# VHH binders against UV-B-induced protein At3g17800, chloroplastic: the designs that were tried, part 1

No score or structure here was measured in a lab: all are predicted.

Target 1, 346 residues: UV-B-induced protein At3g17800, chloroplastic, of Arabidopsis thaliana (Mouse-ear cress) (q9lvj0)
Amino acid sequence: ASSASNDASSGSSPKPIAPLQLQSPAGQFLSQILVSHPHLVPAAVEQQLEQLQTDRDSQGQNKDSASVPGTDIVLYRRIAELKENERRRTLEEILYALVVQKFMEANVSLVPSVSPSSDPSGRVDTWPTKVEKLERLHSPEMYEMIHNHLALILGSRMGDLNSVAQISKLRVGQVYAASVMYGYFLKRVDQRFQLEKTMKILPGGSDESKTSVEQAEGTATYQAAVSSHPEVGAFAGGVSAKGFGSEIKPSRLRSYVMSFDAETLQRYATIRSREAVGIIEKHTEALFGKPEIVITPEGTVDSSKDEQIKISFGGMKRLVLEAVTFGSFLWDVESHVDARYHFVLN
Positions, changes and structure headers below are counted from each chain's first letter, unless a header gives other numbers; Kabat numbers aren't used for antibody chains.
F is the ipSAE of ESMFold2-Fast. E and O are both the ipSAE of ESMFold2, at different seeds. Each is the mean of both directions, binder to target and target to binder. V2 is 0.75 times the mean of E and O plus 0.25 times the DockQ between their complexes.
[cut] marks letters that were taken out.
Atom coordinates printed by the task and the answers are left out, and those that the model quotes come from them; centres of patches stay.

## First folded at step 4 (VHH)

Design a06 (from k01 with A33V; framework vhh_3k1k_2)
Fold by ESMFold2-Fast, scan of step 4:
Structure a06 (fold): chain B 346 residues (1-346), chain A 120 residues (1-120)
Amino acid sequence: as target 1 above (346 residues)
Amino acid sequence: QVQLVESGGALVQPGGSLRLSCAASGFTFSSYVMRWYRQAPGKEREWVAGISSSGGSTSYEDSVKGRFTISRDDARNTVYLQMNSLKPEDTAVYYCAAYKLGYWSRYDYWGQGTQVTVSS
């Protein structure tokens, strides 16, 4: 890799507005609109969703034709699989473009990549660490939960944001990904909380959840991901000793979540669409790079060669707030698109 | 839905050869490390072979080195185990496993197994 600043001698290349590069025809088109005419993105998305609906309807007719005697059913099934994958990729990139547009509307620049700087410090956090705008994008109730999440990650370092640490890049990326999922969950819960608050039907106490000690069951990749990441799992599964005592405060939204029964909590803890899961994975990998995997003699992976990065705690705070906001925007965007194209639960 | 389906298990004479296949669906196969494990009657499951997500790195248990070869075909979402010079002690149920460590989560998927019997 070149240690020099942006390669001006290879031609003009505008700085990326987001870490993930969109590859589908629709994605490439939307990327151009985001750069040139971002105010037209909603109209462009509407057009792309109409094209996807037309393709989906056409595929339904072809399925009927494949049932006719003498048709090569095996070939038809393979073509159908490829087209379904193409539609899923296109839908992922539509969701991503809408999330990027929401950041632009909020006047917040996404971090384009987490990589060592060319200056002597070698720090990755050359992006602005001012977070006031990101903090103001959420309801007061939701921000109480975000504050507690930050306290669990940073602990006593919430008072020392200028200090720099050498931290595993894999661990920072895992915290980022888990924070995206947490933001998605919090926005979903907050939306329900605000509705019930307006209707004056908020529950009093937590008796319903106290009578059930059952754990979440079924396909819960969200719960599994939280358990796999101790830093984020400290909030969901219990505590970080350094952050919990003095920094963690009771919150209205937390009390509300604790009133959920096991079945409701399981539903809310699950990312609703495969497309949303896909863009969280792709966005995080684009931002941090793919983890290097080495096979051990026993067929396991060796993460001991993981890259260390130099980052300030202010830089960590910025990444976490961006991740939570990304997740919250993803919930909004997914709901908006699903109302038009109907893809959730597929 | 995630699925790993093993096939190719059979009864083979000592010194014979057999190729096992494992077809994967429901996940991005090309980003996963693929492994083969086996379990003989009354014994614990043991690792046999592994291949990196890129296919550029392979590893084998000492007792199968030089006899078994692991390979993958990402276009077909399939991992293979070519078994040569089979011995009675290779008799076991063979399991395919997929592993990914990423920023999102640790994913560890297993197939239901295919029986390999080496006897006359």
Scores: ipSAE 0.300, ipTM 0.555, lowest interface PAE 1.8, mean pLDDT 79

Design a07 (from k01 with Y32H A33S; framework vhh_3k1k_2)
Fold by ESMFold2-Fast, scan of step 4:
Structure a07 (fold): chain B 346 residues (1-346), chain A 120 residues (1-120)
Amino acid sequence: as target 1 above (346 residues)
Amino acid sequence: QVQLVESGGALVQPGGSLRLSCAASGFTFSSHSMRWYRQAPGKEREWVAGISSSGGSTSYEDSVKGRFTISRDDARNTVYLQMNSLKPEDTAVYYCAAYKLGYWSRYDYWGQGTQVTVSS
């Protein structure tokens, strides 16, 4: 009855703007702002980051105090670990809120869950499968790589997006998560590419097609201009592209990535923060549900009991484009937050 | 920094009992499935037991079923292996492993091992 427990939080049913529900105090606060006053989210994030910095600085002072010899050293180490876990959770949810805001600014609705519809078809892809907005968010060079990624996943099905398939839910979730990581990687590479393009220091980038044509018709005296990038000409025969099938085409960004040394490629392919890693997994689990894991007598994982879902290839394309875009936004917001809070450990 | 530290290994008589512990740090223990493996000199590493992240399901290698029990204490970030009716062929270094299979993550962390010797 009346007058008991009348507060705004219990009366506020959050509209699902994203699959992951934020649980930390900061996350819940940011979730409310995303729904009610999304234009205030940047200011709210700045305040939350200042609070985290103050808490981190105060821990440093307490650590200096705790260095005094005492029997409670184990307790202080445990408290420090718990505080670090709390800060990690808060950072994860700040990153997530910022990614969700970027989708809102782009006027793209995140898929709230992948589950069978009430429709007799049982299809999971009841959301709009039109992808034009998602495709427009990327540079032309980045989108060429995204197209190749889609071609790798869908193959000849790129020509028949209305066809429905029954596919492992675990496998679709893994493709989604991998596509988030790929989008993060591509955005990182694309930012470097665009910077070097603007500074006119790209390795053979802007003259690539002209140099190739001149090599085909040119004399020996023009070979000097091509000599610094002989690998590009050598691989023009498609030897590296053939491994990915006939739908895969060389692109400017792909050529740029192939110019990386092993250390640079490994570094760019790695998610920099534990918080970003955590968000990728939590977001994917919220979207698809937790994967079913069965341990065999040999100690291996048995996924044979995996749930099957009915999805169109257009629905798959929509999920992959969303995932790539999520990853690209994650790179942007991680870089933005790290510039202010400095939480990337490697 | 991820660490798994096994303890409890000892010399014990055939038919005896022993409890191994594995203390975990540096990762979210409650989200990982935990496993025990063993390796005797000159043999390949063998899976012994596993427990799900929720603790709701356990699995054992056939030769240890009914004799060994795996359990976990998430409040203490520790997994246990209770070994009863020990046999000389149970002599091995016992390793604790943490694993997680998610949509993206595939984590497989290992401890340094603890020696169990069963002899007359």
Scores: ipSAE 0.322, ipTM 0.563, lowest interface PAE 1.7, mean pLDDT 79

Design a08 (from k01 with S57Y; framework vhh_3k1k_2)
Fold by ESMFold2-Fast, scan of step 4:
Structure a08 (fold): chain B 346 residues (1-346), chain A 120 residues (1-120)
Amino acid sequence: as target 1 above (346 residues)
Amino acid sequence: QVQLVESGGALVQPGGSLRLSCAASGFTFSSYAMRWYRQAPGKEREWVAGISSSGGYTSYEDSVKGRFTISRDDARNTVYLQMNSLKPEDTAVYYCAAYKLGYWSRYDYWGQGTQVTVSS
């Protein structure tokens, strides 16, 4: 339900509730519900998932019919591909609507766009920089890892949030996307940690006897989990080892991750559905815009044409915390939708 | 399913012209930089031309500058290579490639190539 008292500024230029505009019929319907009656979004999603299931089941039956002699198999395959692409797009937008609804429930506004302001400063971070709500949404164990992630990104600038820097827009967007994936990973690990903690079966995840070598290995493992792509890995790896190491605090969840074998860590570090991966990329592109890719005379990619933005370190902290929270919510809604529609292949 | 399909390869006489096309499907074409590469028998694949995702920037290998023109039609999901004043040394298999550096991902897709032969 909308409240006039809760929207005193609504009479001045409608503002989007999220950077990505939903385009599918289901997405547009859910966008209307998000504005008018956000508490009904889960029920509306159930209805849309039932429709998708019915359409998928009908296509499965139609495939059997189309396989009989005399059917145009090439045309059938093309139609099946188009329908699969439309179902994937609809699932992406359902996941997105559920994530946006979770932000609304938490009373946190998503940053609508990262673009230069019209004022003389040209700064992009005109959004509120209060982060207390975002910080309170996570378990204490999860937040210890989030703090270390912030220290990796901001370094000594953690003590000077009012300072403004001119930074590559592509790099800030890569940090945002990496932070979404990191939040997804952390939420998955934290859920397992909390369950094992309650059951008294932790493998020493809160053990204070962990060595500095184990912590260093945990940091390397964490960086590998965050930097699965070469371009993002290069950005994250560019942070000084000296600066990063001096700002890392002990973390219960890091110690827990150190108990994982390589296979378990790789599985937890991987986004389970292509729909979730698609939403991370589309959300980040909607927020930061599409980067201009230029080819050099040598046939290589020229990232020097990338747009520069002016942003405070407080603005960076706000973006990173939002991204981590987005990823954590994405894990929750992906699991919720998969329980109903069964689309995760892992 | 991502697919790049090159067409237009043919046998042409020296000094002739040829237009290559590359039809893209399975991805958002307008977000990708497009490139043409070629490979002659017994040689490594070499870059020929590139066009930015916006179409605002083009670049060419020195030996084809002034003779070849790369262009794109985002409405048709197609990139073109207009080849003029063809020389025997332009004989090669021509490959279309799509590149995107995303915020978390890198995508580098290649076609299967189209044969261009320049001889009398």
Scores: ipSAE 0.353, ipTM 0.635, lowest interface PAE 2.0, mean pLDDT 80

Design a09 (from k01 with S54R S57T; framework vhh_3k1k_2)
Fold by ESMFold2-Fast, scan of step 4:
Structure a09 (fold): chain B 346 residues (1-346), chain A 120 residues (1-120)
Amino acid sequence: as target 1 above (346 residues)
Amino acid sequence: QVQLVESGGALVQPGGSLRLSCAASGFTFSSYAMRWYRQAPGKEREWVAGISSRGGTTSYEDSVKGRFTISRDDARNTVYLQMNSLKPEDTAVYYCAAYKLGYWSRYDYWGQGTQVTVSS
């Protein structure tokens, strides 16, 4: 389309507030509100959800095309598919705008892109890597799990954040996406934990009877639940190969999750809506770019040999904390929107 | 509604040439790596050629190197296999495949195939 809508120089316009550019009419409207009056985004969202509900109710009343014979059925099906796709896109962008607004309220800037610059260092992490604000957004119980998650990814490098690694961009993006899912899982668990703690009905048991093996099993179960999602890939691939386990600390949420059966754990680890899955995919793709799939000389598909990037372990920590926080916010905004519009499937 | 439709298969004489086409619809073609596979009677399906999602890299099975050329036209959502110096051993059903592995999603689509016969 027009080159006038794009910056000719990366330094001539304000940096974007988020990597994903919103394209729907509602999304574009909410993007303007995010820039001018971010505190009004929740009210603007409620207005957009009312409009979306009115449109849905109108479509429901017009759903008599299934009884109409002939070629008109084909046309009505195509129109219905288009309207459903428009609704899904609108919901995705509403969820995204609410997540971005939560980051703004927290006074945390989202990383706008992970791409090699013409910088002499060749590094991608030219953004600030200070993470104190991101760490303080979570309950103490949730932070214990986030710390262990970072230890699984970074290992002993948690003590050496200035060191630089050269790693597959696709792998870093997969770790980011998996960390978003993990943050969603942790927030869901933490919300239940905090409720049961307030009601004084937390599961009892002998904490002293727990072994290091039981703690390790709990950690492995969380990791397996996240990485077993068909589309996320190998969660710990590459980044976590060094110093694994040496930084793992006891956590209250780990003990709580160990009381879950496997079915409950997997249910909690699953993203509830297609719209939320969609924004995780679009956000990660906007942040890391579209990966190039290479066909090897042996005829196999090699996604792990996508572009290599130079990044510090501090930059990795920043990305992982952002991803976990994004997932945490995604659970909150999905629940908020579903309470008003009811789009999450039973 | 994802579709991959191969065309161009024919009976050709040894030493002849043939161009196969694979028309894609229902997905963002430019984001997918494209591959050609073939299956001869009584044999397993084998990989023939591949082209990356940006078209910057091509790869070929050793027996077809120098004879076959894979290319893509993203404007027309089509991948091609130009086959030169055809041999009887090239007789097979040729399949088009589209593959994308993203940061979260994975997709693997296949066509129905087109028959290529090389005989006197």
Scores: ipSAE 0.257, ipTM 0.511, lowest interface PAE 2.0, mean pLDDT 79

Design a10 (from k01 with S52T S57I; framework vhh_3k1k_2)
Fold by ESMFold2-Fast, scan of step 4:
Structure a10 (fold): chain B 346 residues (1-346), chain A 120 residues (1-120)
Amino acid sequence: as target 1 above (346 residues)
Amino acid sequence: QVQLVESGGALVQPGGSLRLSCAASGFTFSSYAMRWYRQAPGKEREWVAGITSSGGITSYEDSVKGRFTISRDDARNTVYLQMNSLKPEDTAVYYCAAYKLGYWSRYDYWGQGTQVTVSS
C-alpha cells in the first residue's frame, strides 16, 4: 500500500523497487531490466562482467605499453584512480541489482524509505509488517540464530509488536546496517554447516544440543561482538543480562559456530570485499538518508541534532529481518560474482 | 587509496611563524571534520585544533588559542594550521586527522606527521 502512495507522490519518478537509485551505465541498464524483465538480470550481469573483464585486460595492456613519455606520472595516477572508482561503483551496482532481483524472486518488497509519513501519526513504518515470507527464506538452523538476534534487539517487546516508540533514526539505521553484516555472517556459516551436514561430517553431533548455559554463553559472546557497535549496543539496552540469557535459545548453528577458532570466526564475520561494504553503506543511506551527525572540532559526536522517528516494534522486526535477508543475499551474490570476475582482495 | 599528507614542518626561531598543510586524497574531503594533533618526545599525542565539515566552527587547545588558526580549502582538499608566536613548547610532530561517521563505518584517517622544531 505504501508503495502505491509513494509512487503517486513521486510523480514522474520510476516506481521504487529498491531505495538505492543506480547511477553507473551498467546500473542504469540493470535497473531497466529489473523493471521490465527481472528474470533476465543474471544474463545481463554476465554481459556486464564480461565488459568489466575486457576493460581490465585493456588496462593491463595499456600499462605494459609506453604511455606519453616522461611527464605523465601524475596523469597516469589520476586516470588509474578514476578507473578504479568507476570499476568499484559498477561492481557495487551489479551486486545491488542481483540482491534486488533475489528479493523479487522471493516475492518480498524492499522498504523504499524510512522517513516520516504525511499521516498525522508521523510514523515511518507505512510498509506491511507481516514477515512470514522473510522468515521462510532461511534454513531452520539459520532462523534459530535470527530469532536470537531479534530477541537481543527487541527484548520483551517481541510480545508487543503493535507498540510504537520514538527511537533515534541514526540508531535504527546502525541496527539495520549491523543486521546486514550479521545476515552475511550467518549465511556464510549456514552454507558451510549445510554442506557438512549433507556429508555427515559435522563436529560433535550438532543435532544434540550442548548444555544451554554453554551454548548461550557462546552465542551471547558473538552477538555482543556484533552489538559492540555503540548504536546496536545502545538499542539492545532494554534487555538486561538476565533477559539476554533467558531470551537466547539453544541452536544447532550456534553450537557449530562455537567450534570455530577465533581466526575463522573473525574471517567469517568480516565482509570480504570493499564493494560489498560500499553497498551496505549506500543502501542504508538510501533507506534512512545521510546520517545527520555533527562531529565537533574535538572529534566527538554532537547528538543535539539526533532525529527521532516513530516506529512500531513490528516495523523494527520487519526492518531487521529485511536487513538480515539482504546480508544473506549479499553473501550469495558476492560469491557468485567473484567466481566470474575475481575482485575480492582481502 | 586514502591518504593524508602533512607538509610545512621546519626548524623555526621562538616567536616565529609557520603554516602546516595537510593534503587529502581518496575520500570526499568536504564531508569530513578535520583536526590537528601533536606529539612531543616522551609525551602522549594531544589534540591541537579542529574544524567542522562545514568549516563554520573551529576549536583549539587552550595553550595554542589566539596563536594558532585552523582553516580548510575544500576546492583543494586541504586543511591548514597557521602557527604564530611559536614557543619551544610547540616542538612536536604534527598530525592531520579526518573523521566521519556512517551507519556502519567509522572513518578515522591519520597522516604520517610533519616535524616542527622551535629552538634558538
Scores: ipSAE 0.447, ipTM 0.690, lowest interface PAE 1.4, mean pLDDT 81

Design a11 (from k01 with S52Y; framework vhh_3k1k_2)
Fold by ESMFold2-Fast, scan of step 4:
Structure a11 (fold): chain B 346 residues (1-346), chain A 120 residues (1-120)
Amino acid sequence: as target 1 above (346 residues)
Amino acid sequence: QVQLVESGGALVQPGGSLRLSCAASGFTFSSYAMRWYRQAPGKEREWVAGIYSSGGSTSYEDSVKGRFTISRDDARNTVYLQMNSLKPEDTAVYYCAAYKLGYWSRYDYWGQGTQVTVSS
């Protein structure tokens, strides 16, 4: 079967506000609210969470009933598994809708798809590449780390954003997914940093007298912690090796991360819920399309189907900033939903 | 729950044919690459055949090329291995495997295997 990147025939529908199409009943409902009455999304989410809570409470009662002689335990287990899967899907789509809502509030349009354009250039970056709004959404301390992340990815090309490169689509998608993870981590750290800063109990994270060596050591510690995740760690290391240079500068959050013990660093570097992990993969897949790769008998990735895309470095910067922002919003909405519904198990 | 269940293993005479099936549940089957592996007693597990996600291109180990055909039915969440012109050297336990290398994640699921014996 042929691989199509987008629906070529649809011109009568409104432009999509996000690349992932929500399929659950709750997701479809929230998608409609996002288009028609986006200001009502928070209230609609509260209603959906209340329904999930009612379903969870009902499941607890049914579990007690299943222990009574004469109850079909096998049937009960199947119903419980189906309900668990439905709950996870619903939570994923609630998180996604809330992230999309935050982009709308920020007046930032999500990239709808990364696919070859009908333009003579064949470029994928036909969406706006202006990044000022995305750059303004973060604390100054957090943006210092985002700037260094961009420097690692783009290197000297940060000064030449109009240049176009032909790059592996899979590689760009992996950078996007890794950047979402990084944004989630950075927002979590920054939130703690800002709280301690306002309380004037910060151990040394705001200490601008920290030496370059100490700040570089903090960055190395952070990279080591993040490298615990196989897909992101190996990729981030490869990009860093090629891009590190004078573009990377000391930052306050880097110094702050140095104050963490190993257990705290590992905990902060880990995405808390499987629902959040699921949404990162589904969103990236919707944006870039499904990877067309197969493991060879030798255990290597078969790159014969690795699609190359033409994209400007400005387009790359736009994707990375969007991804980091998506991750930061994901931390916020996950925390908000967990406070209301209590779904994070770890 | 993620599950891969192989079936169709049997005793077959040399030159005979056999069709193996692998029924999948608990994941989005159409997005996974499907593979068949085999392991003979005292030997390492070896790859036999693979089919890309969404019924894409197929690939085969040289020793089975032209004799074996891998196919999939995404609507039924099933992958097949049609084995023709069977040789005694094809005797092994055959395993079904599902693999997805995504942008962030990787998934590698395996079945428990089905025995194929080629003997007179």
Scores: ipSAE 0.330, ipTM 0.573, lowest interface PAE 1.8, mean pLDDT 79

Design a12 (from k01 with S53R S57Y; framework vhh_3k1k_2)
Fold by ESMFold2-Fast, scan of step 4:
Structure a12 (fold): chain B 346 residues (1-346), chain A 120 residues (1-120)
Amino acid sequence: as target 1 above (346 residues)
Amino acid sequence: QVQLVESGGALVQPGGSLRLSCAASGFTFSSYAMRWYRQAPGKEREWVAGISRSGGYTSYEDSVKGRFTISRDDARNTVYLQMNSLKPEDTAVYYCAAYKLGYWSRYDYWGQGTQVTVSS
């Protein structure tokens, strides 16, 4: 069957290059190329997009045929639904393969899973915690915002990355997902900022220096994440006590973002395609596992079933930087694919 | 495309039993937690029971605990509510709901309901 088997006998297999296993025919093909010849992935993607375009054109003709009297409408609707689901899955996996390929080009390994080690420490962060490569992938203006995002998550623990905490796996996953969305938002804003900077049309030209905590930083993306996932806010609240003042640096992108009206800010903070949304969800689920969640009589999430993990703040920093970079790459590849296949609606 | 269809509602005498079914289509059933709610005449909609994605965890409103049992059959894309020792106060329209909390998204789907009447 095309579904990945949970086969323990594959012990001779190397560690996966990414947490999500691709299952569509295109995804399986791209996965093979990622392992053997990663430099050929963009060309292979172009071929897969041409096939999707051909299938879309063919579906258009079949839809016209199904409009003719005598067609089994129920069967037609079922077939159309299955084809749409297959198209969406294929696009999701194309986007994912392109993001993974960008990490490979950057010489950065994705964390394959967040799970307890067999080590006596029980820690999940067995991956390298050196982050210099991830920090260098962004514009200076974008990294100012990333640094402040890290300061909001870690607080005073930015100065003590070897400290280990026992925290909710669900909360860490929510912070990771929120950071992916933040990276997508920041890359979108940064692209506009860099264009306007090059054109010399930036609104206002003086640097504003702030060293105090401002809740407006990342508000559209981060507050949306906190509102949809209250446990993210609880985690941030737990680490927000003391230590923010010295860690918050002046940010050119923050000043630029604050010049946006509410509608523009919300639009930029929103993921543009259903396929990108699907990939963020599937990637995070593959990395952290699917949550075991039951709702209480009040309709709230029952956190008594929540798994606790042991992780260093250096490990948290590494996860957050990876997530932001994933979101940044996702914006780039979504834009690239949309330019060639046109699947994002404005 | 997404559908939840409840069935099994009926008129039952006090002390009787009834099994409700909810058939799901249009989404990956095995990825969703499932819930039952009820709404009695003149009352707010009330949560009754919940079952996790894996089926490993169940929870119940205090007034039904020990009398009702929620279960799921992923091969048949169906969730069940077995109701025993029914009381007149259990009279309500029973709604099935599918719930998925992603790491940054939330999905809620609702059925149209099935009427349960407990009366002599």
Scores: ipSAE 0.284, ipTM 0.575, lowest interface PAE 2.1, mean pLDDT 79

Design a14 (from k01 with S59Y E61A; framework vhh_3k1k_2)
Fold by ESMFold2-Fast, scan of step 4:
Structure a14 (fold): chain B 346 residues (1-346), chain A 120 residues (1-120)
Amino acid sequence: as target 1 above (346 residues)
Amino acid sequence: QVQLVESGGALVQPGGSLRLSCAASGFTFSSYAMRWYRQAPGKEREWVAGISSSGGSTYYADSVKGRFTISRDDARNTVYLQMNSLKPEDTAVYYCAAYKLGYWSRYDYWGQGTQVTVSS
C-alpha cells in the first residue's frame, strides 16, 4: 500500500477511486469513463467485450491454419499464448471496472490503501467508520450471515468499535481476501435462495425447528470451506474461539446452506473463473502491498511479523464489510460478463 | 513459465568446498523467500538453509550451521549456497525452493536439483 499524500503543504492529491491501477488499453479507457461518465461504463464494457470476441474468433482461424503441413506451428502457438494472456488481463480489468462502478452506484468509496497515517498515532483507518450504506446493500437473509461473519472476526469487540488494536498487516489482508471469497459465496447462495423462495420450492430452508447445535455445526463447516487457508483460518479462529456461540445467531440462509451436500458447498465456495481469482489477488495486493516473507529457524515460513498496523475495530468492520460487498459484486459482474463473452471454464 | 535451475553440483573430497547457484525466472524473485533442501539416497527430503525475501534473515539446519552460508542477488534473480568443510554425510541431491505467501494463495516453486557427492 502506497501513501495518499504527495504534497503536505498543498494537501493530498485527489485519491484514486480504487486501489488497483488498470494498465491494459481497455482498462485505462474504462478508468477514464469511471471518472468522467460512470453511467456509460456498462455500454463501454459491451463494446470492449465485442472487441475481445472478435479477437478470439480471429485467433481461432489462425489455429486452424497452423495445422496445415509446412506451417511454423511453434511460432503460431507462442503468438496464441501471448494473445490469450492479453485477453485474460483485459477481462480481469473489465471485471474490476464493473465492480468499482457498482460501488459508485451504491455511493460507497473504496479504501484506496491501508497505510500508516501522517498523524502521530500512525493509525491506518482514516476512512469513515459509518457503514450503513454497506449494510443496506444485501438481502436480509444475506446480512444475517454477514453479521455472523463479523462476529466470528471481531468477537465481543463488536460492542467496542472505537478501541484500537495493533495487528499484523498480512493477517488483516488475509482476512480481507477471505471476506471477499465469503461475499462471493454468500451472493451465489442468496441468489439461489431468493429464486427458490419466489418459486415456493425451498427444500426446508428457513427451517428454524433445528437445534442450535445442528445450526452451529452447519456454520462451522460452511466457514471452513470458505476460508481454505491455514493462515487465514488461524487469525479468524483466534477471534471465533472467543465469540463463537455467544455472538453467532440463527439465520435463514445458514439453514438453507446446511441443506447442501459437501460437493455443492465446495463448488459454491470456489471462485469460478481465473480472471476473478486474479482480480481478488491484484486488488488485495494494491490495497495492502505485497507481503514480505520470513523463514523461521525450523525452516518453516513465518505466519507474519513483517509489519504491524494500528487499526480500530470500527476500521476492521469497515474493511470486512467492503470485502464481502466486493465479493458479492464480483459474483454479479462475473455472471454478467460470462453471459456475454462465455469465458468461464467448467 | 516459472523455472528454478540449480547448478554447481560436483564430486568433491571430504573437507572440500562447493558453491551452488539457483537461477530463477518467470516470477518476481525479490518477493519470494528462498530455501535449500537436500535428499540423500533412501532418506526423506530435509531442509538445509533459508533466506527471507528482504535478505535480512538467514536460517540453517543444525547439521550445516557454521559450514554453509546462504545468500541472494536479486539483481541476477539468483540464490547461492556456499558449502565449506564438506562431509560424506552431505552427499545428496540439493533442491532450490521459492516461497511466497499471497493474501488468498501460497506459491511454492521447486527446482530439478543438483547432485553433490562427497567421497574420497
Scores: ipSAE 0.317, ipTM 0.566, lowest interface PAE 1.7, mean pLDDT 79

